# Designs tried in a protein design chat: VH-VL binders against q9h9l3. Part 62

Target 1, 176 residues: q9h9l3
Amino acid sequence: PRKMVAIDCEMVGTGPKGHVSSLARCSIVNYNGDVLYDEYILPPCHIVDYRTRWSGIRKQHMVNATPFKIARGQILKILTGKIVVGHAIHNDFKALQYFHPKSLTRDTSHIPPLNRKADCPENATMSLKHLTKKLLNRDIQVGKSGHSSVEDAQATMELYKLVEVEWEEHLARNPP
Short names: E, the ipSAE of ESMFold2; O, the ipSAE of OpenDDE; V2, 0.75 times the mean of E and O plus 0.25 times the DockQ between their complexes.

## First folded at step 3 (VH-VL)

Design Al8 (framework fv_amlenetug; at its last look DockQ between E and O 0.85; V2 from the best seeds 0.00; counts 0 for: pae O 9.7 > 2)
Fold by ESMFold2-Fast, scan of step 3:
Structure Al8 (fold): chain C 176 residues (1-176), chain A 119 residues (1-119), chain B 108 residues (1-108)
Amino acid sequence: as target 1 above (176 residues)
Amino acid sequence: EVQLLESGGGLVQTGGSLRLSCAASGFTFSNYAMTWVRQAPGKGLEWVSSISYSGDYTDYADSVKGRFTISRDNSQNTLYLQMNSLRAEDTAVYYCAKPRYSSSWYDYWGQGTLVTVSS
Amino acid sequence: EIVLTQSPGTLSLSPGERATLSCRASQSVSDNYLAWYQQKPGQAPRLLIYGASTRATGIPDRFSGSGSGTDFTLTISRLEPEDFAVYYCQQYYSSPETFGQGTKVEIK
């Protein structure tokens, strides 16, 4: 009945010693994995550390980047009222400075049946890379040039689809 | 209605200078990066330079680095390209182009302004 | 830099025929960051397709894009007289963004 999307964000380091995580890219895909949003985002604060090994972000991506306030507005319009799937999604919401209702949030790092299917401890926080390899037989986040948030969002949606029926039934019986 | 209007093109001698302008209207100019793309007579498209919404980040094609300077005035909704040390191979129609958000695919283009460099 | 090679250089067809235009990249264009533009003599380029397969606003459905990785295709299912023009592909995945050399679709 309710539309579902998956999100993945990339962050760069701002603030003292680059320890603050600031939004620098966001990708959102629909249920079928089609891209609804994929933008580079320029933080309002000076970038101290691009964290390129993980983020895939370089100075050249900042040239065309969308201002944070504009990107945030666009993203929130897409997320509002939808079931939002992500992996360790609290980090993404924090970077967006956004609260999404828990009843409409699905975090693939905290779904016990998903870990069980991957032969992992039910209460452990497993990486997206590990779950995707075990359950979808797909290698993501390959190499040292950084991650693709589009690839990560697509993998996250496909992982959720493996447990969707079971998990939605669980949530209906045990509302968050 | 988004409009981009280039001006400043003309005939210049090798080694000379020109300043191109692009007047933007119909959108919040200060929220978007802007780009210059050129096209030599009878040839294809070549990206020249881009500037961030704030003006703090710029990038240039290797062929123009050190000679061209992109800048913008957000209060006047105007994009500029200062072209110095012009060469015959800089002869082209110069287009002002607006990317759609952060991706470098261009949803709006100006009509172009012709720059002819001769000796 | 990613080099885009378009083929054929010139495509001579009659109205009503299907046009198939190829764009090949020297290395993978990830995330489908590939666009197509149409240009008529004396005019600025016009965006047709972005994200390899998404039609821009106002573009007729006879235009379609497909492909991924290094091989991309623009298809015009049934040529109209207004479709005879030069077509350019563009990648925006790797800096600097680059354009193909163009394919001219002309009347036979």
Scores: ipSAE 0.593, ipTM 0.839, lowest interface PAE 1.7, mean pLDDT 92
Fold by OpenDDE, second read of step 4:
Structure Al8 (fold): chain C 176 residues (1-176), chain A 119 residues (1-119), chain B 108 residues (1-108)
Amino acid sequence: as target 1 above (176 residues)
Amino acid sequence: EVQLLESGGGLVQTGGSLRLSCAASGFTFSNYAMTWVRQAPGKGLEWVSSISYSGDYTDYADSVKGRFTISRDNSQNTLYLQMNSLRAEDTAVYYCAKPRYSSSWYDYWGQGTLVTVSS
Amino acid sequence: EIVLTQSPGTLSLSPGERATLSCRASQSVSDNYLAWYQQKPGQAPRLLIYGASTRATGIPDRFSGSGSGTDFTLTISRLEPEDFAVYYCQQYYSSPETFGQGTKVEIK
């Protein structure tokens, strides 16, 4: 079986009005939830909005942040050949300017069995925070300090593991 | 500031048991795997055991398998090493070490606690 | 397991001199998953280099790591009095992780 990793990224606002989402932190965990990668990343463009209340990113985090191009290379090396699990993972890939093969991607925001298990509509897009609370009885993204991409990645992996067998069988029968 | 503080070391007879503790602070302890590394007097470093962030997965050096048990209490930010059936060759300073990533280099170390096993 | 052999066992030098420490692996260490540590008497190891060539935060420029495959080198361009210590290499490419036996840099 292929190795699985879970990824979560934090973005800051760049561009004239800070509307462009640029990668500022990336965390990757293995199947066991252990951290494989967790770095602050320096966007190539000037940061206009740190979005701290959500991202947890502050100016001090950018002082020794890894340049985007270098970080991207490091991250892609980790992801290559892996099944990549994430929540609303399209946003992470967009920020990375990289798209993983669909057949090797698992998005916990689009897994009907996971929503069903959480007593949510199967076709609804539920937040990671909500699913984590419902299914893992764990609180994430609490407080005003912003999100922790490591915690989010770990939660995402744990959520997927709840439906892994069923979902992998489904995908085997219905390849994307 | 990251701090790791080991305790529990001491003198024990061959066949005896000790339980080491490592109190962690200055980082989100529950997010990271943790490791014990030991160093016999006048010798080099030896990996002993590692535990995943949740404690669900553990790994041991062949030299301690079946005798040592690594565990953690994330609510207390504490790492443990239960050492049973101790041997003279287990005599060492035991370090608690924080890996930067899983199975990677160690960016922070405790000052260690000495375990002496006498014949 | 990957065995790391450091050489020389002891390196006797004077302050201001260049120190070259070798770490040889029994098999290739991919992606340069090699770290270097410094340890002074009565102290815990301190991280110097990771990824074979990346200097850890706060480490002086006089420390540098190089190498790939099976041969790695730690260089101290100009020894300072505080640099006299034991140095260890570590591979974290494969399990179990392993350390070299150490090189002692002592004052001549």
Scores: ipSAE 0.649, ipTM 0.888, lowest interface PAE 0.8, mean pLDDT 95
Fold by ESMFold2, look of step 5:
Structure Al8 (fold): chain C 176 residues (1-176), chain A 119 residues (1-119), chain B 108 residues (1-108)
Amino acid sequence: as target 1 above (176 residues)
Amino acid sequence: EVQLLESGGGLVQTGGSLRLSCAASGFTFSNYAMTWVRQAPGKGLEWVSSISYSGDYTDYADSVKGRFTISRDNSQNTLYLQMNSLRAEDTAVYYCAKPRYSSSWYDYWGQGTLVTVSS
Amino acid sequence: EIVLTQSPGTLSLSPGERATLSCRASQSVSDNYLAWYQQKPGQAPRLLIYGASTRATGIPDRFSGSGSGTDFTLTISRLEPEDFAVYYCQQYYSSPETFGQGTKVEIK
């Protein structure tokens, strides 16, 4: 009944010395990994550092980018009322200037059963790349051109599926 | 109803200049990137240039870089293409195109304006 | 740049038949940034499909898109008289954005 989506964002540097992380791409996939949303987003502030090695964002992507205010409205309409899965998802919500209910939020960087499957300490924060390689035998974020938020969102959903039954039962017994 | 109306096409000599305009209505022009796409007679579509919603970011096909300048006036809801140093291969119908969102796929197109470059 | 090669160049069919149009990219079009357009003589292109498989608003369900990576397909399940036109694929993954050379669907 309640639909589940996965989100991933890419950020660029704005503000003094490019130290502020501002949203420049957002991808949302459904439970089956189908793309529901995937847009380049132009921050309201001047971009100081594209962070291309990690973000995959280049100047050419900003030419057709959606203004942040418009993109945020579109994204929030998709997220409203849904269980939202992400990896270190607080960074994505911070970049969206948005707070999703904790009861509807799933963060694959903070799920003890997922860490156990990867033979990692239950309280460790593990990278998406590392978990995906260990648990799905897939390489993501490959190459020199930065990350793909579609690829990352899809991987995040597949990781959650590995622990979905156990973790949803845990959260039902232990509401946040 | 979204409408895009190109104007300013015509016959121009090789090496000449021409300025195209695209009048936009039926949507908030300043929220959208805009694009010029051209089509030579009997040929396929070729991307020419795009401009971001604010006008701060532009990009050009290699074939026109340094010769064409895209610009916009958000107060007049108008997109422009200044074409300098025109060549015979620039002969085409020029379309003004609007994406649905920020993506470079175009859900609305103008009817086009013909540019003919003769020697 | 990413070159899109469409096949066949011309597809001769009768109304009511199924049309299958191919678009092959010279390198992967990640995240399915692939669109399809229809163009009739003397008219501007009309968007049919974006994201490889999502129908644009107002496009009838006889049009469908599929594929990923380097191989993409537009299918028209049952040709109507108004569907005889030229069809273009477009990648918008990397700059410069590019179009295929077109497939003409003509009445047999």
Scores: ipSAE 0.007, ipTM 0.617, lowest interface PAE 8.8, mean pLDDT 89
ESMFold2 (binder alone), look of step 5: mean pLDDT 92; pTM 0.941
OpenDDE, look of step 5: ipSAE 0.011; ipTM 0.543

Design Al9 (framework fv_amlenetug; at its last look DockQ between E and O 0.89; V2 from the best seeds 0.00; counts 0 for: pae O 6.7 > 2)
Fold by ESMFold2, look of step 5:
Structure Al9 (fold): chain C 176 residues (1-176), chain A 119 residues (1-119), chain B 108 residues (1-108)
Amino acid sequence: as target 1 above (176 residues)
Amino acid sequence: EVQLLESGGGLVQTGGSLRLSCAASGFTFSNYAMTWVRQAPGKGLEWVSAISYSGEYTDYADSVKGRFTISRDNSQNTLYLQMNSLRAEDTAVYYCAKPRYSSSWYDYWGQGTLVTVSS
Amino acid sequence: EIVLTQSPGTLSLSPGERATLSCRASQSVSDNYLAWYQQKPGQAPRLLIYGASTRATGIPDRFSGSGSGTDFTLTISRLEPEDFAVYYCQQYYSSPETFGQGTKVEIK
């Protein structure tokens, strides 16, 4: 079995003026896209801005949400020892208050071979929605309800698979 | 062993009040959201209200909003439902249920307590 | 609010037969946030299936769930005497959470 997972998180605004991004949902899928984890998470700080247009998080989701400390423990247990794929993944790790080894981290927002397949500059940061549309001919994040972290994690894994052989070879030749 | 025991049901007149309690044991109560679900005699299940693990967030069905108040005491492992301005249509067995966190499927239920509202 | 409509209202079957229960949602239930419960007279509901297709702990393998979007199915492959009960579907995708009206599975 391959030890690789994809993660996506949704954040809400906490702190002064709602400018701090705090974790409010996390989804993790395996290599085949099966859901390993999907929970709404209640930040330890008061929510100032749900950011619903992008996050999909509403007040009702917090009623049954998992406390942050418990969710973090569950999530980190799943991530430990695995290759973790994400899109702009540093934001997810920041919201988790966690550092994952660089050698085990894959960020689809910054993979030159993936950008080349999408016919864009190697160093451009492309959105997950645009990459998915261009390379998989699929629409994600459709409608007015905000993002689904399950959908986004699944799309992220599919995108990585398009360049997995090439990129894993590159990383083997160029260890961090 | 997870156990949920409801109490406080009984016969009450229209316009009256009752307070239901649910005593919880066998798990760390303060880590879990809690829910009330009711079932009128011979009818299906109806979600009534839920409360977050800390008590900070609550939600209610439209049919009970403004009349019912959910609360919890984490030091006593007890969930409450204060029911005011009772109506005949509130007659039901009231269950407390332990949902998994953001996955609101109920893996444990109490035995229920019957509330009868007479006209 | 998502309305769940179960069909049929009543299934009259014999032990050993296959039961197929339908649950249809008025709107798409994304991420397969759908559960199934069994309830016998005078008892609280018992969780059977969550996530549309995952059996809860201790549930026999004759129970299976399937479906996505708006159409969901519970199947009991070979009815046992203890399976004659009322079955409810529940969506937990959006608030308020809602239940179907139930399907009664009875002997005959």
Scores: ipSAE 0.227, ipTM 0.734, lowest interface PAE 5.1, mean pLDDT 90
Fold by OpenDDE, second read of step 4:
Structure Al9 (fold): chain C 176 residues (1-176), chain A 119 residues (1-119), chain B 108 residues (1-108)
Amino acid sequence: as target 1 above (176 residues)
Amino acid sequence: EVQLLESGGGLVQTGGSLRLSCAASGFTFSNYAMTWVRQAPGKGLEWVSAISYSGEYTDYADSVKGRFTISRDNSQNTLYLQMNSLRAEDTAVYYCAKPRYSSSWYDYWGQGTLVTVSS
Amino acid sequence: EIVLTQSPGTLSLSPGERATLSCRASQSVSDNYLAWYQQKPGQAPRLLIYGASTRATGIPDRFSGSGSGTDFTLTISRLEPEDFAVYYCQQYYSSPETFGQGTKVEIK
């Protein structure tokens, strides 16, 4: 079976008004939740808004931050050939300026059996926080210190594992 | 092989100034943040200052803020630490340390250069 | 700042014995951003562990790190003669980066 990893990214605001979402942290975990990658990443453009309340990113984190180009290369190397699990993962890929093959992508924000298990409408887009609470009885993204991308990636992987068998069978019958 | 070579240490009077250098080789210097860590004689390690790969971001320990300035010349693969208004408590071996990218843990260290501040 | 307190200050052991070193943080070190270093007299520190439990390249498997939150531990399963040194923990979760005061592992 193909190896599986989960990814979560944090973004900061760049551009004239800080509306451009630039990658500032990326975390990747394996099937067991072990951290394979966790780096602060320095965008090529000046940071206008750290979005600290949500991203958890502070100026101090950028001192030793990995240049985007370097980080991107490292991340892509990890992702290549893997099944990549994420939540609303299109945002992560966009920030990475990379798009993983659809057939090898798993987005926990668009898995009807997962929503069903959480007593949510199958076609609704539920937050990672909500699904994690409902299905794993765990609180994530608590407080005002910002998200933990490692925690979020781990939660995402755990959620997917709940429906892995059913969803993989579905995808096999209905390839994207 | 990664090499970090500190220089510029020596004896200086209280209130004096000194500039340390760290010559880096064996890796793409311009892709990495760099850090200074010091160690007083017979004491532990103390983080002093860090600088981003481009030099855009810097950070300092409270004990040296306003007195020390970290900088770098990527064209020369050299890290600097300008130390002004030196005090006796600044006496230490100063290490140049390379972090593994964004992780502020350090996989390579220089052998250090001794700074002695006397009255 | 996060203050790291190591214990004991000195650990006297014989070769072959198990060494357990503690590093306690004044507040939670998120994502286990904690490293361990070894330093011998007249030498620069050497990285042993990062991410609280990941062994650095080339480090023998007798060294292991564990812990989370505020309590971290470095374990040397069987001390070798070359393991007698001073050990430092370091957090790199928040600025300023801080080190513990060190634990000296000396030969009994």
Scores: ipSAE 0.024, ipTM 0.643, lowest interface PAE 3.9, mean pLDDT 93
Fold by ESMFold2-Fast, scan of step 3:
Structure Al9 (fold): chain C 176 residues (1-176), chain A 119 residues (1-119), chain B 108 residues (1-108)
Amino acid sequence: as target 1 above (176 residues)
Amino acid sequence: EVQLLESGGGLVQTGGSLRLSCAASGFTFSNYAMTWVRQAPGKGLEWVSAISYSGEYTDYADSVKGRFTISRDNSQNTLYLQMNSLRAEDTAVYYCAKPRYSSSWYDYWGQGTLVTVSS
Amino acid sequence: EIVLTQSPGTLSLSPGERATLSCRASQSVSDNYLAWYQQKPGQAPRLLIYGASTRATGIPDRFSGSGSGTDFTLTISRLEPEDFAVYYCQQYYSSPETFGQGTKVEIK
């Protein structure tokens, strides 16, 4: 479990009418919630929509941002060979243009025991904000200035820890 | 070894112009944003300007907007600060600083170059 | 703009003592986007701490950072002779980036 990290990414809109989601920030924390990586990332394509209400990204963050290809290399070095925890994590992997093995992936939006502990239908897709409030009694993603990917990654790791023993046993008996 | 070497400082009269340079070595300059931070004699640090890795995005402190221009030459690994319409309050040591990550804390600083503006 | 206020302005201590330096922000600094720097006379600043509590490479473990929101602290557990310097906090959460006015740690 110590060979485990949690990730959360923020995306901005690029392409026609800002419909393409491009990576603009990535945060990675270790098992204890310490930050291993947190960088703003400049997409190779022109940003059409910052999606600031949700992403927290503004033009000011792009001035110091790391080029996508460099950031991607840094992130993949951290993720490779580790158990990676995320919430709706396929969106993060898609933005990274990366395939992570399913056997090493833990998605807190698709763990039935976690929904059960939150008194939610086991097969429903619940938001990170809802699960965190129900199970950790903590409010995240507050205000109108966008989300903190550090805060989201930390909450995601704490949520996974609530079901870690049970879920790892399930996966050992039912390998993906 | 990362090294940043500032040059171009000196004595200049109010209303005058000066151009600072920062020569970078020991890292891939074109992959990083770069920043100028100044420090008036006996005072604290003040962020002045920043430029993206490509030069496409720039930002300035309100006190220097319209007077200072940051630029870079990635082929020469050099950062510039063009200072126009200089005022006495621009008197400071000007540091070239490199962020380690994209979020603007600075892991490497040059030795600084002194700019003195007087009449 | 976020204003950072450091206190005390000057801290007079002897080698071996603990130094506790405060940095207070006028607005919440989210994501712990706060750094600490050390500066000696005639020298460039040196990064000590980033992310409020992460020690930079090569920095001795007697230096530690803590806090969140508006209240941050830099602690030096046992002052060494080389630690007598000026210390600055910096927020990089909101543009423009701002620095505190500095705390001078001097020999008593």
Scores: ipSAE 0.455, ipTM 0.775, lowest interface PAE 1.9, mean pLDDT 91
ESMFold2 (binder alone), look of step 5: mean pLDDT 92; pTM 0.934
OpenDDE, look of step 5: ipSAE 0.019; ipTM 0.610

Design Bi1 (framework fv_amlenetug)
Fold by ESMFold2-Fast, scan of step 3:
Structure Bi1 (fold): chain C 176 residues (1-176), chain A 120 residues (1-120), chain B 108 residues (1-108)
Amino acid sequence: as target 1 above (176 residues)
Amino acid sequence: EVQLLESGGGLVQTGGSLRLSCAASGFTFSDYAMTWVRQAPGKGLEWVSAISGSGDYTDYADSVKGRFTISRDNSQNTLYLQMNSLRAEDTAVYYCAKDRITIFGPFDYWGQGTLVTVSS
Amino acid sequence: EIVLTQSPGTLSLSPGERATLSCRASQSVSSDYLAWYQQKPGQAPRLLIYDASSRATGIPDRFSGSGSGTDFTLTISRLEPEDFAVYYCQQYDSSPYTFGQGTKVEIK
């Protein structure tokens, strides 16, 4: 099989009333959970709402952040041709302004066997925090200082590994 | 501590069959892919076959495909390699090895090997 | 299949010297999914380096890996008597998994 990485992005609010989600941090880990990329990213538009409680992003992180266009190029070079694992990953791809092939995309928020292992309805959308607690007995996204995208990417890869063989076999028989 | 112990090797005639076993301990066996790697006398390492932690996914080197079957019994912590239609070129020490991560990684622990000799 | 070619075939050195072992891949190995193993006569292989440059648990810091794409190197900074062995590189980028033919590090 192809190489596999897991991604998690943090977004801040830009545009009118901060309603647009713009990339402000991206973490990518390899299959073993080792960090391949972790950078704060400066949006091209003025940040209206840091969403710090969820993103963990503060004004200080933007001082030496990598400009969006440069960061996007770096990230896409890592993702291209690889199986990319994420949780509600369409949000990350949207923030990256990028279309990754569906055949190489694995979304842990939409894997029925994973929900089954967690004793949840197969077609429900469960949060990363909930699945990680149920299946890995680990608390992530704790406190009010924001999420760690590294922690989230690592947890996402570990969750996928629990169903990887079963799900890859399913996808081979039922190509997306 | 992780331990892997192979057994079942021996002398067999061309066209014969052998079943190798690998007894595993010291880790949660069902969480890790397992592999067989062989080494012909005085030669290098050759990957033979791999099986996922659940046993649902298997893979084989082209040289053994259709003749060898890898399987596992997670209740007994045992890995197997069923070898049929054996050829002289299958003569080798067969190592059982554990995937480092879960699947599709390098091999972090190896057994001591079991010798299979195929002669006519 | 990715073919791995190791060089030199034999490296004759004295204890205390630096050993540099090369592994060249016939195709690019993505994301540095390249491992190095040590094997002594009559023993099973021992994982030294994974992901091209990460040391496996318990491996001394005199062992280091580097490289990317098609060219990889294992370096032993100061050879100890126990380091004289055969070394194999292995790729786990694509099936089938393949090993190099080995480099023997022997006493001069």
Scores: ipSAE 0.000, ipTM 0.448, lowest interface PAE 20.4, mean pLDDT 87

